VHH binders against Uncharacterized exonuclease domain-containing protein At3g15140. Designs and how they scored, part 4

Target 1, 337 residues: Uncharacterized exonuclease domain-containing protein At3g15140, of Arabidopsis thaliana (Mouse-ear cress) (q8w566)
Amino acid sequence: MASAFSAFRVSLSRISPFRDTRFSYPATLALAHTKRIMCNSSHSVSPSPSPSDFSSSSSSSSSSPSTFSLMETSENARWRPMCLYYTHGKCTKMDDPAHLEIFNHDCSKELRVAAADLERKKSQEFNFFLVIDLEGKVEILEFPILIVDAKTMEVVDLFHRFVRPTKMSEQAINKYIEGKYGELGVDRVWHDTAIPFKQVVEEFEVWLAEHDLWDKDTDWGLNDAAFVTCGNWDIKTKIPEQCVVSNINLPPYFMEWINLKDVYLNFYGREARGMVSMMRQCGIKLMGSHHLGIDDTKNITRVVQRMLSEGAVLKLTARRSKSNMRNVEFLFKNRIK

## First folded at step 1 (VHH)

Design b10 (framework vhh_7zox_3)
Fold by ESMFold2-Fast, scan of step 1:
Structure b10 (fold): chain B 337 residues (1-337), chain A 122 residues (1-122)
Amino acid sequence: as target 1 above (337 residues)
Amino acid sequence: DVQLVESGGGLVQPGGSLRLSCVASGFTFSDYYMGWVRQAPGKGLEWVSDISSGGSTGYADSVKGRFAISRDNAKNTLYLQMNRLKPEDTAVYYCAKDTYWEGESYYPLDVAGQGTQVTVSS
């Protein structure tokens, strides 16, 4: 199991004068031993990228798009996909130079924060934000979460699992996965890694505990953190529905959230339909694959980072009633309806 | 069981008007963004218009100023008033429960109706 982009190599023991032999283990065993993430081990000041000029290409690698399209070619040339086997702790190619040239095993350059972006940032009510964007129509197919540090605005860790439906027939699953992930080239990794929702929740709770964000002694919500969604649907509707399908109780940390659309409306005075409209209005170019949940979660995180850099304060927008969990109270008078 | 039923399509001359309706059931209609998408012969899905639960609207540039989307939350019904129709508007029009839209590309629809054919010909 992995919960981090670069869990292998970052821990407090690396600062110790003692020899660290963990990296002599096979990649899978080493990942199980090290859980810390380092998306950006230096607070290197990156000039604020123009929304029209953005690159993730390394100086040592050359990437060419397979299809010629003026806008898509520019975006594709500046981006390296995440190794989705790595996010599940199942990458066997950590020592393969060809693999490492193609796939990221650390955070994307798109999630880096320039020092100038901190100048207008205001203090937040939470120390961490958990950006979530679920995928799947019949049942959840993908469960991506990014932790954003509210003080640095940097991504600390990710949790990413493909989710295997239990209600759909094998034929229906195969057809849906081929249609949704086939053209993205991730249908194979989905079939190799996807696990049932109940197991995803169990692994997620272990990951939350590793970050001191939740455990069995947390009686309501998250410890010093809040979920950030793009729309109320994920936590208000889809999570409870999936819990019924999976025969599990609604977890106590899904009781309240921040709908980014409502914060966006109140901060900018403009309604946005979703991620793409928020990005367009903010002048942020879409990166990666629109239909891949982890890429969408990264793009929503870029909107969060932009809003924080401009002085937005992310406050809870919705909370479940303690007397009736089916009733959701909206905490903002001005909200997307 | 979630269901969307479209109606109101037909054959119309260029410059004419049609009003499409979509009756929704099986979910809390007032809580969701709703939209219209269309598929012209031999082409992919194209976003036409959407409307938030609160009534905020968006339109594709190709239809802006000619089409008007509206909703009646008490009747669980979505509407699309189409004015000054052009041959280029010929398509099957689908009502969609929307959780995620992207201009000319769409997240796989949560629920799409059976569609209603609109043909604009001279």
Scores: ipSAE 0.000, ipTM 0.167, lowest interface PAE 12.5, mean pLDDT 73

Design b11 (framework vhh_7zox_3)
Fold by ESMFold2-Fast, scan of step 1:
Structure b11 (fold): chain B 337 residues (1-337), chain A 121 residues (1-121)
Amino acid sequence: as target 1 above (337 residues)
Amino acid sequence: DVQLVESGGGLVQPGGSLRLSCVASGFTFSSYGMGWVRQAPGKGLEWVSDIYSGDSTGYADSVKGRFAISRDNAKNTLYLQMNRLKPEDTAVYYCARSEDFYGSGEYWDYAGQGTQVTVSS
């Protein structure tokens, strides 16, 4: 008999989903957006919580704060999920040892680059890559972006927001979030932190300006940077659709992108249908939870880093027509559908 | 249309062996992690085994050393060789496609109808 099941999600206990976790510690790179939040004119929030605030207040004077350092270097040798309150600048638990043992407040550990990885790297057409992997089938629910320095391959900063739908009923939102993020154990943080898409875009544009990647006073795209997607859907379809829903104009920096799948196909001569297949083919183990946008964006970034380390040059794969915004030109002759 | 069709179940005595098969269609089989999940009478779903590529396999402690998972990408077929079967292995066995390449067994997006395995004297 053919499958009577279509799509289903079930959480099944493995011996330990984090026992074989690959991570390096201690990572020294903190999320730059938490340190720079006071420079963001759309945020009036204190830079707390931040690792530097913790370091300056307790860890700098003696080894008595070493409990937090010891948690970072613990014998558990397990991967820890990113604190999603921290990515929104809303973590109030930076002084809580139990919280710091459970959650990672440093996004760079899984994304570290060894000196040997730079040996075969080629010069790139852009100084920065903005890796993006949107979540949400009906409306965008998660907006995660990582900046990768094209010269060093290191992650420079992270922008992450949960997005609250504005044209869904409260009942429909609750049902959707329960099914999507309830299974991932992050439904509470979603409800506590999610903001409307228009506000996400406003905060994103302030963050871009802080990195000199875009200026609101220009009609041009990103400054010496390009978006990297896993598939055309995010920028080709979902962002324009969400802009219509949110009654905002399509931002000029969403006019062109790099579909990593097309670059992957042309560089390796092998098709990969998505993130999981690219990772499997490259021998990269998935970290965190598939379909949690921040974890997927980190994993796509690890594929980007692998490809760059092997000599790939990331080129634009798609561009919108300025005369007809509904018309997308694909720039690669050999491409994945 | 994604389809997973299990076969090879049946009645076997303790200490016996069975080989389960799962024929997949409607997707690029070689690009997905695959696994086996079982449900014993009156109990919840239990992850049994998964496979990604080469020797990258996982097994539940309850079956480790007795079960062997394998795949034939040319035939779009997943296998589970079950040896030294015990009464507690009695369950419906489902072939499932994995969402999680890491091999955590946390998420499955498609499953077949299942095949009954009964271990009894």
Scores: ipSAE 0.006, ipTM 0.316, lowest interface PAE 9.7, mean pLDDT 75

Design b12 (framework vhh_7zox_3)
Fold by ESMFold2-Fast, scan of step 1:
Structure b12 (fold): chain B 337 residues (1-337), chain A 123 residues (1-123)
Amino acid sequence: as target 1 above (337 residues)
Amino acid sequence: DVQLVESGGGLVQPGGSLRLSCVASGFTFDSYAMGWVRQAPGKGLEWVSDISSGGSTGYADSVKGRFAISRDNAKNTLYLQMNRLKPEDTAVYYCAKLGPSYRFLSTYGMDVAGQGTQVTVSS
């Protein structure tokens, strides 16, 4: 007889990069076993304790909190920091329950979108948004990017690398990292995982090609996707500056972007000078550590998801000139200066 | 309704070869990435190899240089050529339909709908 089919859904863990720009998969897959249960009833039934009928409490002291407020508080209380060794393919504790309770290895859970959030969403000009928030004023220290699916608003993937300066002395690097990451407790993971910017770009280009977002034959822009920044500095100024330091040509996919601040201003009719301001105005609570690039990128993504859920259309706000790539044209007259 | 039918497994000596096949139906085969996962006795599912709709391939470090994944879109068939087999390759091999971001996020996942095909490497 023909064997019965079993339905499984298997989740892949994040790809682990090698220092030589090659990628490997984690040794263990996360298995999500999905069965359609139609008639099997749960055997677990417990009586709900009734409130005491003899209790004397004033009803004027406070109203019960809303269900939505309680759900939001519970979600925030369950937030876990991303395992930064995992984002670099160096997590050795995938089998350690204590480690897995502390650190998140799945970015999608904290950035989930409810079906109700799609009711007011409008059609977008791009299929994907690449949310980016670079860290490092002297040289780039962190290169975090999240892909958001414009139809579902769900996070599709994450690219995250710590970046090692090549023109600074070891003493200067140690002071820079201590000042930037010491209080956050991520200075050691930075020292263990950080790679030069040229290697980050090489690994990023492999990652883009795997998502069909860009390949080496593409001479301009991204395929059906746009970068989303919180301010023009990252792509307008910092990327070209770092390319000069690293002796590489400016990549052709950094030609145009969406400055979320300008879209925010035009959509809400209200200025927000940065991520924290946008979050306060939208009633979104900060998660993780401000100025840790991966956490800032996640928080910017939450603002993107909120704006999309409220009917915003994310349009390009800036474009490099094809005749001179150092010249930037701003596409919105109403913009944050 | 995704249907995947794996075949080609069997008993083979170390150093031997097998070719696995997976016939797919119920979806537009050429539009999806496809892959192979395996489950060794007493262990969880392990990703082995994948191939994108465009033909780009990926391999687990344990099988690189020994296994080759391929697809025939006209026949809705996925293949895994397994060479220089080792006792550690002993497992049930499953064919999987993959989402666009299967390599990175659990939310897109991997649909494993078949019964699999048993590969046993033993002297």
Scores: ipSAE 0.000, ipTM 0.175, lowest interface PAE 14.2, mean pLDDT 74

Design b13 (framework vhh_7zox_3)
Fold by ESMFold2-Fast, scan of step 1:
Structure b13 (fold): chain B 337 residues (1-337), chain A 122 residues (1-122)
Amino acid sequence: as target 1 above (337 residues)
Amino acid sequence: DVQLVESGGGLVQPGGSLRLSCVASGFTFSNYWMGWVRQAPGKGLEWVSDIYSGGSTGYADSVKGRFAISRDNAKNTLYLQMNRLKPEDTAVYYCAADLTEYSGYDWGQDYAGQGTQVTVSS
C-alpha cells in the first residue's frame, strides 16, 4: 500500500522525444481578403513555366540531393512550419524575406528521396498514392492530402484546407478551435481560412482534375491512384458521416483505400498502433507538430516512402459495397481492426 | 484510476544485468501497447522499447540485442530485461501505457509511472 503511485497523463513529447511541438504563428498577421490571391501549391506541375528574366538565371538550382536518405539529415534539424495561409491560396507575403525566413512554402520539404532509396523499390499497382490524415472528432477540421509518385517516391503536390463545422454554434466552434489549435498556435489561421466541407470537396475535385487523377464526368474512382490512410476510420467512417452532415453525396473516389497499418503488418510481420509506432520501428524522427493534420500527413508519407524503398507493394486493403454503402469488404486476411 | 508502478532499478557495474518490472492497474492491460521510456540526467525522454498484447515488439537501436521487453497479461505486469549494461544506460526508466483508440492516432493519451532509477557505474 505504501508504494502505490497514480499514473499521470503525459504530453506526447514526453513519451516520444523525437516529436516537435514548437509550432506557433506570429502574434500579428494582416488580413487581406478584399482580393483573394490564389496560390498554386502544385507549382511543380504547373502547365505554364515561369517567365525568364535577367536575375532569374538559368543556373537556379533544380537539384535533388542524390545522397539524401529518408533518415535523419541536416534539413530535418532546420524544420520550419508550413505557411497555412499559403496552402489555402491566401498568403500575401510570398515575396517578404522576413515571412519566408519563418514559414515554409515548399510542400515537398523534408520529403526528398535519394537515388539509393530507389534501388529496392518494386513496381506498384498504382502510379500515384494520395496520403490522407483527417483531423476532427465531431466534424472534420482539417483536410490534408499529399500526392506521392509511385515511381520516384517524390511528393508531387499538396492539397490542404481547414474545414469549418456547419452544425455547431459560433461560440462552440470558437471554444473547440481554441482548445484544438490554440496550443499549436494556428487558431488564427484556422479562423481566417476555414471553409465548409462542401466547398473543400469542390476545391479538392478541381485540384484532382488538374492532376488528371479524377474527372467529374465519370462515375469511376481515381485514375491510376489510390488513397493511403493510417487506419480505416478516415474513409470508412468519418468521410461518410461528414457527407451526411454537409448534405452531399459520398464521392465515388472514396469507395476504396489502402490502410497503411494493414500493409505494414503484412510486410514487416509487426503490429503498429499508428503513425508514431511505425516511425519508431522504422527509425524515422518525427517532424513538426503532432495533431496538426498537415504535419501528420507528411510523417505518414515518410513511412510510405520508407516502406516503398524496402520493397513493399501497396495494394487496396478495403472496398465499399456499391449495393450497400455501409458495408466494407476487407481484402487482407491479416488486418488491424 | 490508472496506476503504473515501476521497480527493479539500482546500481550495477558495466556489463551487468537488471530486470525492471511495472505493475499496471485501472485499465484492461491485455488490450493496450505498453512500453519503456528513459530520461538520462540533463537530457530529454528517449523511447526504449514497446510491446503489443500479441507479442509484437520494437526496440531503440541503442538497446537492440541487449534489452528484451516482455509482458504477463495474467499479472498485469510489464518487464524489461537489461543485459550488457553501459554507463550510457544510466537514466530514470518509466513504464508507459498507450490508452488511445485504434483510430489512426498514436500515443495521444499516454500514461507514465513515477519511474525507477538505473545507475551503471564502477
Scores: ipSAE 0.000, ipTM 0.235, lowest interface PAE 12.6, mean pLDDT 75

Design b14 (framework vhh_7zox_3)
Fold by ESMFold2-Fast, scan of step 1:
Structure b14 (fold): chain B 337 residues (1-337), chain A 122 residues (1-122)
Amino acid sequence: as target 1 above (337 residues)
Amino acid sequence: DVQLVESGGGLVQPGGSLRLSCVASGFTFSDYAMGWVRQAPGKGLEWVSDITSGGSTGYADSVKGRFAISRDNAKNTLYLQMNRLKPEDTAVYYCAKDFSTYEHWGDYFDYAGQGTQVTVSS
């Protein structure tokens, strides 16, 4: 009888499951040295955007002279996508020059903050912000997190996992992933690297402990850190729903968060319905692929950095009741609905 | 039409040895890199070892010096000799065929069957 698994495909790394290659206490060293950050864009190639008029990066088609095409071809100053096999500890091409010219493993400059950007920064209530932007409507498909140091505004580290649904048939998963990540050209890496949500949470908790942000023996939330979301849905609704599906209890660190939309509205006095609106209003050009969770999380982080540089203080905007987990208290009266 | 049939698993004591076999059919065996991957209870897939069509071998650090991969192209058979087995080696072991592509997306393996169970217990 033919094997039911003969059609299974797996991309293998000669490196075991995801490992942080840092050899010292990560939080202490990361605060002093932020050079080992995996990013998917070049800061030097991303010019400071002018938000005036309809000049968008998506409308780049113009009758430009051929010399500009030659300049683009000869310059080694282009945005490169992050290697998503690397974010899962499964890249077999770490020493391949051709691969490293196409994909980023360490782009520490992409989210780096200039000294001038710190001049108007205010003291924050937390030492770290964990920027999160989940993907997936039926079940979570992507779990991307960036740590931002509240003192330097620099990114400390990244946690990224593709998440494999457990209640959907393989046929339904394949159709869903083909439609979402196939369009983005990352359906193959998703199939090769995606793991169940329960395993993602287990690996996330190990990563949090490595950064001294949380440990499994505590009933408290994050240690001097807060989640930053773009909308309440991720932590208010989607994570609890996924925990039920995955037969795990809601982790204690998901009891409170900062909805960046609410902070944005109160700081700038202007409504922004989402990431794209906030970026447009701040004059920040979108990098990477919208709706790829890791790219959206990086773009949200750039909004966070902009707001911090302009004197914003990121305060908790929502908190769950410990007596009734479905009851969420909103701490800002002026908020996005 | 591709089939990979694993055998040779079983229950062994720590320090013991097992030899896994994988009989391949439905493709030109000698043209492809082959490997072994394993899945421990409650864990994801872990690459164990590979061997190229040219005979070059690679091993995970956890098994280096204890496991030996080999192939017999005349018999369309892949082998894994496992020595000095540890409780941590307990897993279902899958034979895998390489799906090399020109893209950076790495070395792809197509694994077959239910695998073969290896249990290392005192």
Scores: ipSAE 0.000, ipTM 0.205, lowest interface PAE 13.0, mean pLDDT 73

Design b15 (framework vhh_7zox_3)
Fold by ESMFold2-Fast, scan of step 1:
Structure b15 (fold): chain B 337 residues (1-337), chain A 123 residues (1-123)
Amino acid sequence: as target 1 above (337 residues)
Amino acid sequence: DVQLVESGGGLVQPGGSLRLSCVASGFTFSSYAMGWVRQAPGKGLEWVSDIDSGGSTGYADSVKGRFAISRDNAKNTLYLQMNRLKPEDTAVYYCARVEYSDLWKSSDAFDIAGQGTQVTVSS
């Protein structure tokens, strides 16, 4: 279907914003008054399957494990939006039943893996995958990352920050946020929680250290982990551009990554130009709001889990040259062009 | 079986109007961003307009203020209202389904296009 009519690709990157919004967040989120409410990496919400999750997966054992992967049956409970104050450690309503009926504080709920999904999984070259999907055209506005354990395929933890531009006028910021997040209903939470990119990187590095994934004292990349992107743009182009804007050096852990599109092409032998096409081809229903970075990162993670459950091995697809930071080597000959 | 069927093209004089329609089938129309692209004689494909699942619209600079894109999810139909047509608007117009795209990152990709409908604006 995609291949039958894939006669062209048209650039829209320099035209009026367009958004695919399937769900809007309520505009009535409370202002945070607490310093930090979000669970740290060592106490993240249910990264490992509970006994009840294994009980559910026993049903998938009576049929093809891949048929029931990612709880695509009646166990795929009604979707609730992630509490974006919670992801910033600023939710004041963690004990409010009405709030919890509307918002999800469990980063792994729609990303659980059945035990049977591990039957066809192959050994990976990394112990952890960091799925990333940046948002922002002029400057980064959202920095969402999910850690996936390569052995269990379970989500270990989530790092999510809204990012405040430092080189844009107040009027330009307000127009940018209105256009990007207004219809999603998250413009107020963005204004309440967004911090400068330099601070986001500082908090990210603390979070990486808490997971033993990177140490400031090392000049090496990530410890037995790799970034997974949906397209080269995030790490190849946007991170370096933002570092220049923010007057910080490119962190050493952004020198190489896995472009999921290239792995997908090589594993399935068919083209998928983005997240939505990968999900459609894999039979995974889109959840949340397209173009909200945290929701896109969760959906990309569901594709990663499906591919791992079917025997894919995620390999590095790109590496930046240390002698010339503008030069990126692509490691797969068969790639999306 | 995914299908897009365009209609509404024809011959008009400069300053005239046309309304294009595209009937979609074989997929959940309301879940996809949809657009119009055109190809003038001897030229490449040009993006004209798009509309996402939430109703947000975009337009090429060449058609802003003259064209209006809309959708009717109950009828699985995409529309393009073309006003104040110019000879430069002469092209085959294709209805297209948008594959995953993020304007903040790169270009949109269109994974399905219809057979097209010819629009001719003659002096």
Scores: ipSAE 0.000, ipTM 0.235, lowest interface PAE 12.0, mean pLDDT 75

Design b16 (framework vhh_7zox_3)
Fold by ESMFold2-Fast, scan of step 1:
Structure b16 (fold): chain B 337 residues (1-337), chain A 121 residues (1-121)
Amino acid sequence: as target 1 above (337 residues)
Amino acid sequence: DVQLVESGGGLVQPGGSLRLSCVASGFTFSDYGMGWVRQAPGKGLEWVSDIYSGGSTGYADSVKGRFAISRDNAKNTLYLQMNRLKPEDTAVYYCAKPYDEGYWSTEFDYAGQGTQVTVSS
């Protein structure tokens, strides 16, 4: 027997390899104005529980039911890729039926909640959760956030920006975009929409203010909301590093967060190292393209919704020290290493 | 319980070769990226190489063209082929699971016991 050791930290500079993906987005040039995206999830229908199967053995060996009808014949919630021009308020095809057959403009469609899912939900410490899963190589390249209403468990809105590096060479940027986002089919939309991190933060702060989640007079945290991450790296390390690169002060709303991995471990008593493990253990099928930030953020949100529906209370797992912002206090004794 | 067991280290002369192996257990090996990190005597930890579940690889500049990382998912085994070894490659080599699946991070959340590589005459 050998002992496991905790993580070691090394330089963050590295080569960008190519990756396998499940799905990629086709993209077109869009010249629409930037707008706030509102998710429509106000209507919910929860049918009565299906009657139990009363036959455990057939007296007839003839004919099986349709193999194309798995659970329910009327259940048809097929996944469509999110229009990433729409998430930037730049979609020029909002009324084009052909476009709407390919791309989803509803940020909540695959994340809708049935009334029955609310039966075991417990009161939460926050009114809203902001699920975040950053993507990048040396600098952040994608900044996706989904707002989840803690009472309804429904997605309220999303903020999504591709981020253009300011310190990486043009060659390094193009190599990474061609490799990662080219394979995902979003390289064109990335080039058309990506803006510098400083501008992403400015637009994010406007969006937060529109939701009453933060304003410039707030000196610590979010207003009655908390970030939910899959791992500490995004807010603990990557955001501060990007702020240094971008010559901006660390925003006061990135001071505390919920690492879903730690809440998951404590709630289920089972270790899961990342999104894929949590989904597998919960029996949730992966949707969209793994490693596309918006799709990963939606999948993490589905784990959040499952945990809330089963009675989990999402508590802060980490907080920066007010006296020394470099120091992070971990609030859970039992946490994933 | 996650376990990573390294082997294949030893003493070699400069210009020689070694092949390191790491047998993983306690998780679905094929679903995760894996890597190698090393610690030279009196030095800090250094990332050496990684390989993603799809087979894409990365290397530190100090080892590019000399080392090759590979994996055998059927055997839950990670390999590091080390060629044209230099005295500067002397270190304890650790098989490591990345802290995050993201490509910007070289921090590892799990490491094995290590295997000693010594390059000297």
Scores: ipSAE 0.000, ipTM 0.168, lowest interface PAE 14.6, mean pLDDT 75

Design c01 (framework vhh_8pnl_2)
Fold by ESMFold2-Fast, scan of step 1:
Structure c01 (fold): chain B 337 residues (1-337), chain A 120 residues (1-120)
Amino acid sequence: as target 1 above (337 residues)
Amino acid sequence: QGQLVESGGGLVQPGGSLRLSCADAGFTFSSYAMAWYRQAPGKERELVARITSGGSTNYADFVKGRFTISRDNAKSTLYLQMNSLKPEDTAMYYCAADYEGYKWGESDYWGQGTRVTVSA
């Protein structure tokens, strides 16, 4: 406990633009909910004596600060997880001075949009895209969402929660979290900050209302925004299944979505199996860890940004019937199969 | 990505056989279409075999007649029986789950993989 609180203080004191907090886990979750994302902001590369001057007994001929935590060199290389400071206010790389100096607990440059990227961009049917990639097989374990401004292609905010299962045994939860997130060094953050799905939805709806994207007085979907998924499963199947487990009604904003795979197929005329295939075909390097939901959501967002910059128009690909919610209509004739 | 754990990989000589297993600790295995993918160094991940929740199977042309995919819903386990193995079959083999039953891509849930090496 004392070391966790000390880490919070050190992390927050290192960031002058960081919002004031009460330095507790509940305050950290509230802060993550209301925080504006500056992931499209670029950091200047700072000189780091440790990588350049061989302060450790291990020496390499060169080390790139941008490559340090983001592992861009090969799809077959070991990946490094992203720092979770801006999602949960807790640095997962506090023991690494190079991390603090280079990234300063800010988001990655990889979501940055250049002015030239807007030259071929077409007008979109929505003002905002909510990129989502859920984690968890039995129950949802991670609920990561990035909001992309359709006009600027910039990421304007983030909603991220770790989700605590309510129907899995404590032993099954501990085994799964240790196995999945332990290797990534984020299992402790998960245990400290994960909340039940019902509470995640309640907090998500407050966040949506703060952005004028939805309010509880309407039975309509999102206001001038659409969810973007990599595959239909997240919204078609997993969210309804989790709502049953959590004893909540399916929210009206989960009735339609954009499956990026189907838009990709129709725009490029080429099949991509999923996120990694789309990134390889576009020449975009995989960043972070493929098995961490926030990293996958950031990588999917980079594909969205590339497609928008090349003139793609993101259209709804699937819609759920209001009369029978088991019936999903697919709006694209040409689909991945 | 999910709770899938592969086993059964190893080193075999050409013409040999291996049986891969994929165990799922979750309660929803019977609702998923399951697949085996493989990836050799420097190559893209490719579909090897798929089995729907209803038991219908599909195979890549390069493994037809040599590999058999099967599932045991009571044990929440997926299998791949590999016969007449060739050096070209050398790869990391991944278990994947597709709840929709019509995905052919990376799937929403993946195991960490098991290594198969076919060498004299």
Scores: ipSAE 0.000, ipTM 0.165, lowest interface PAE 16.8, mean pLDDT 70

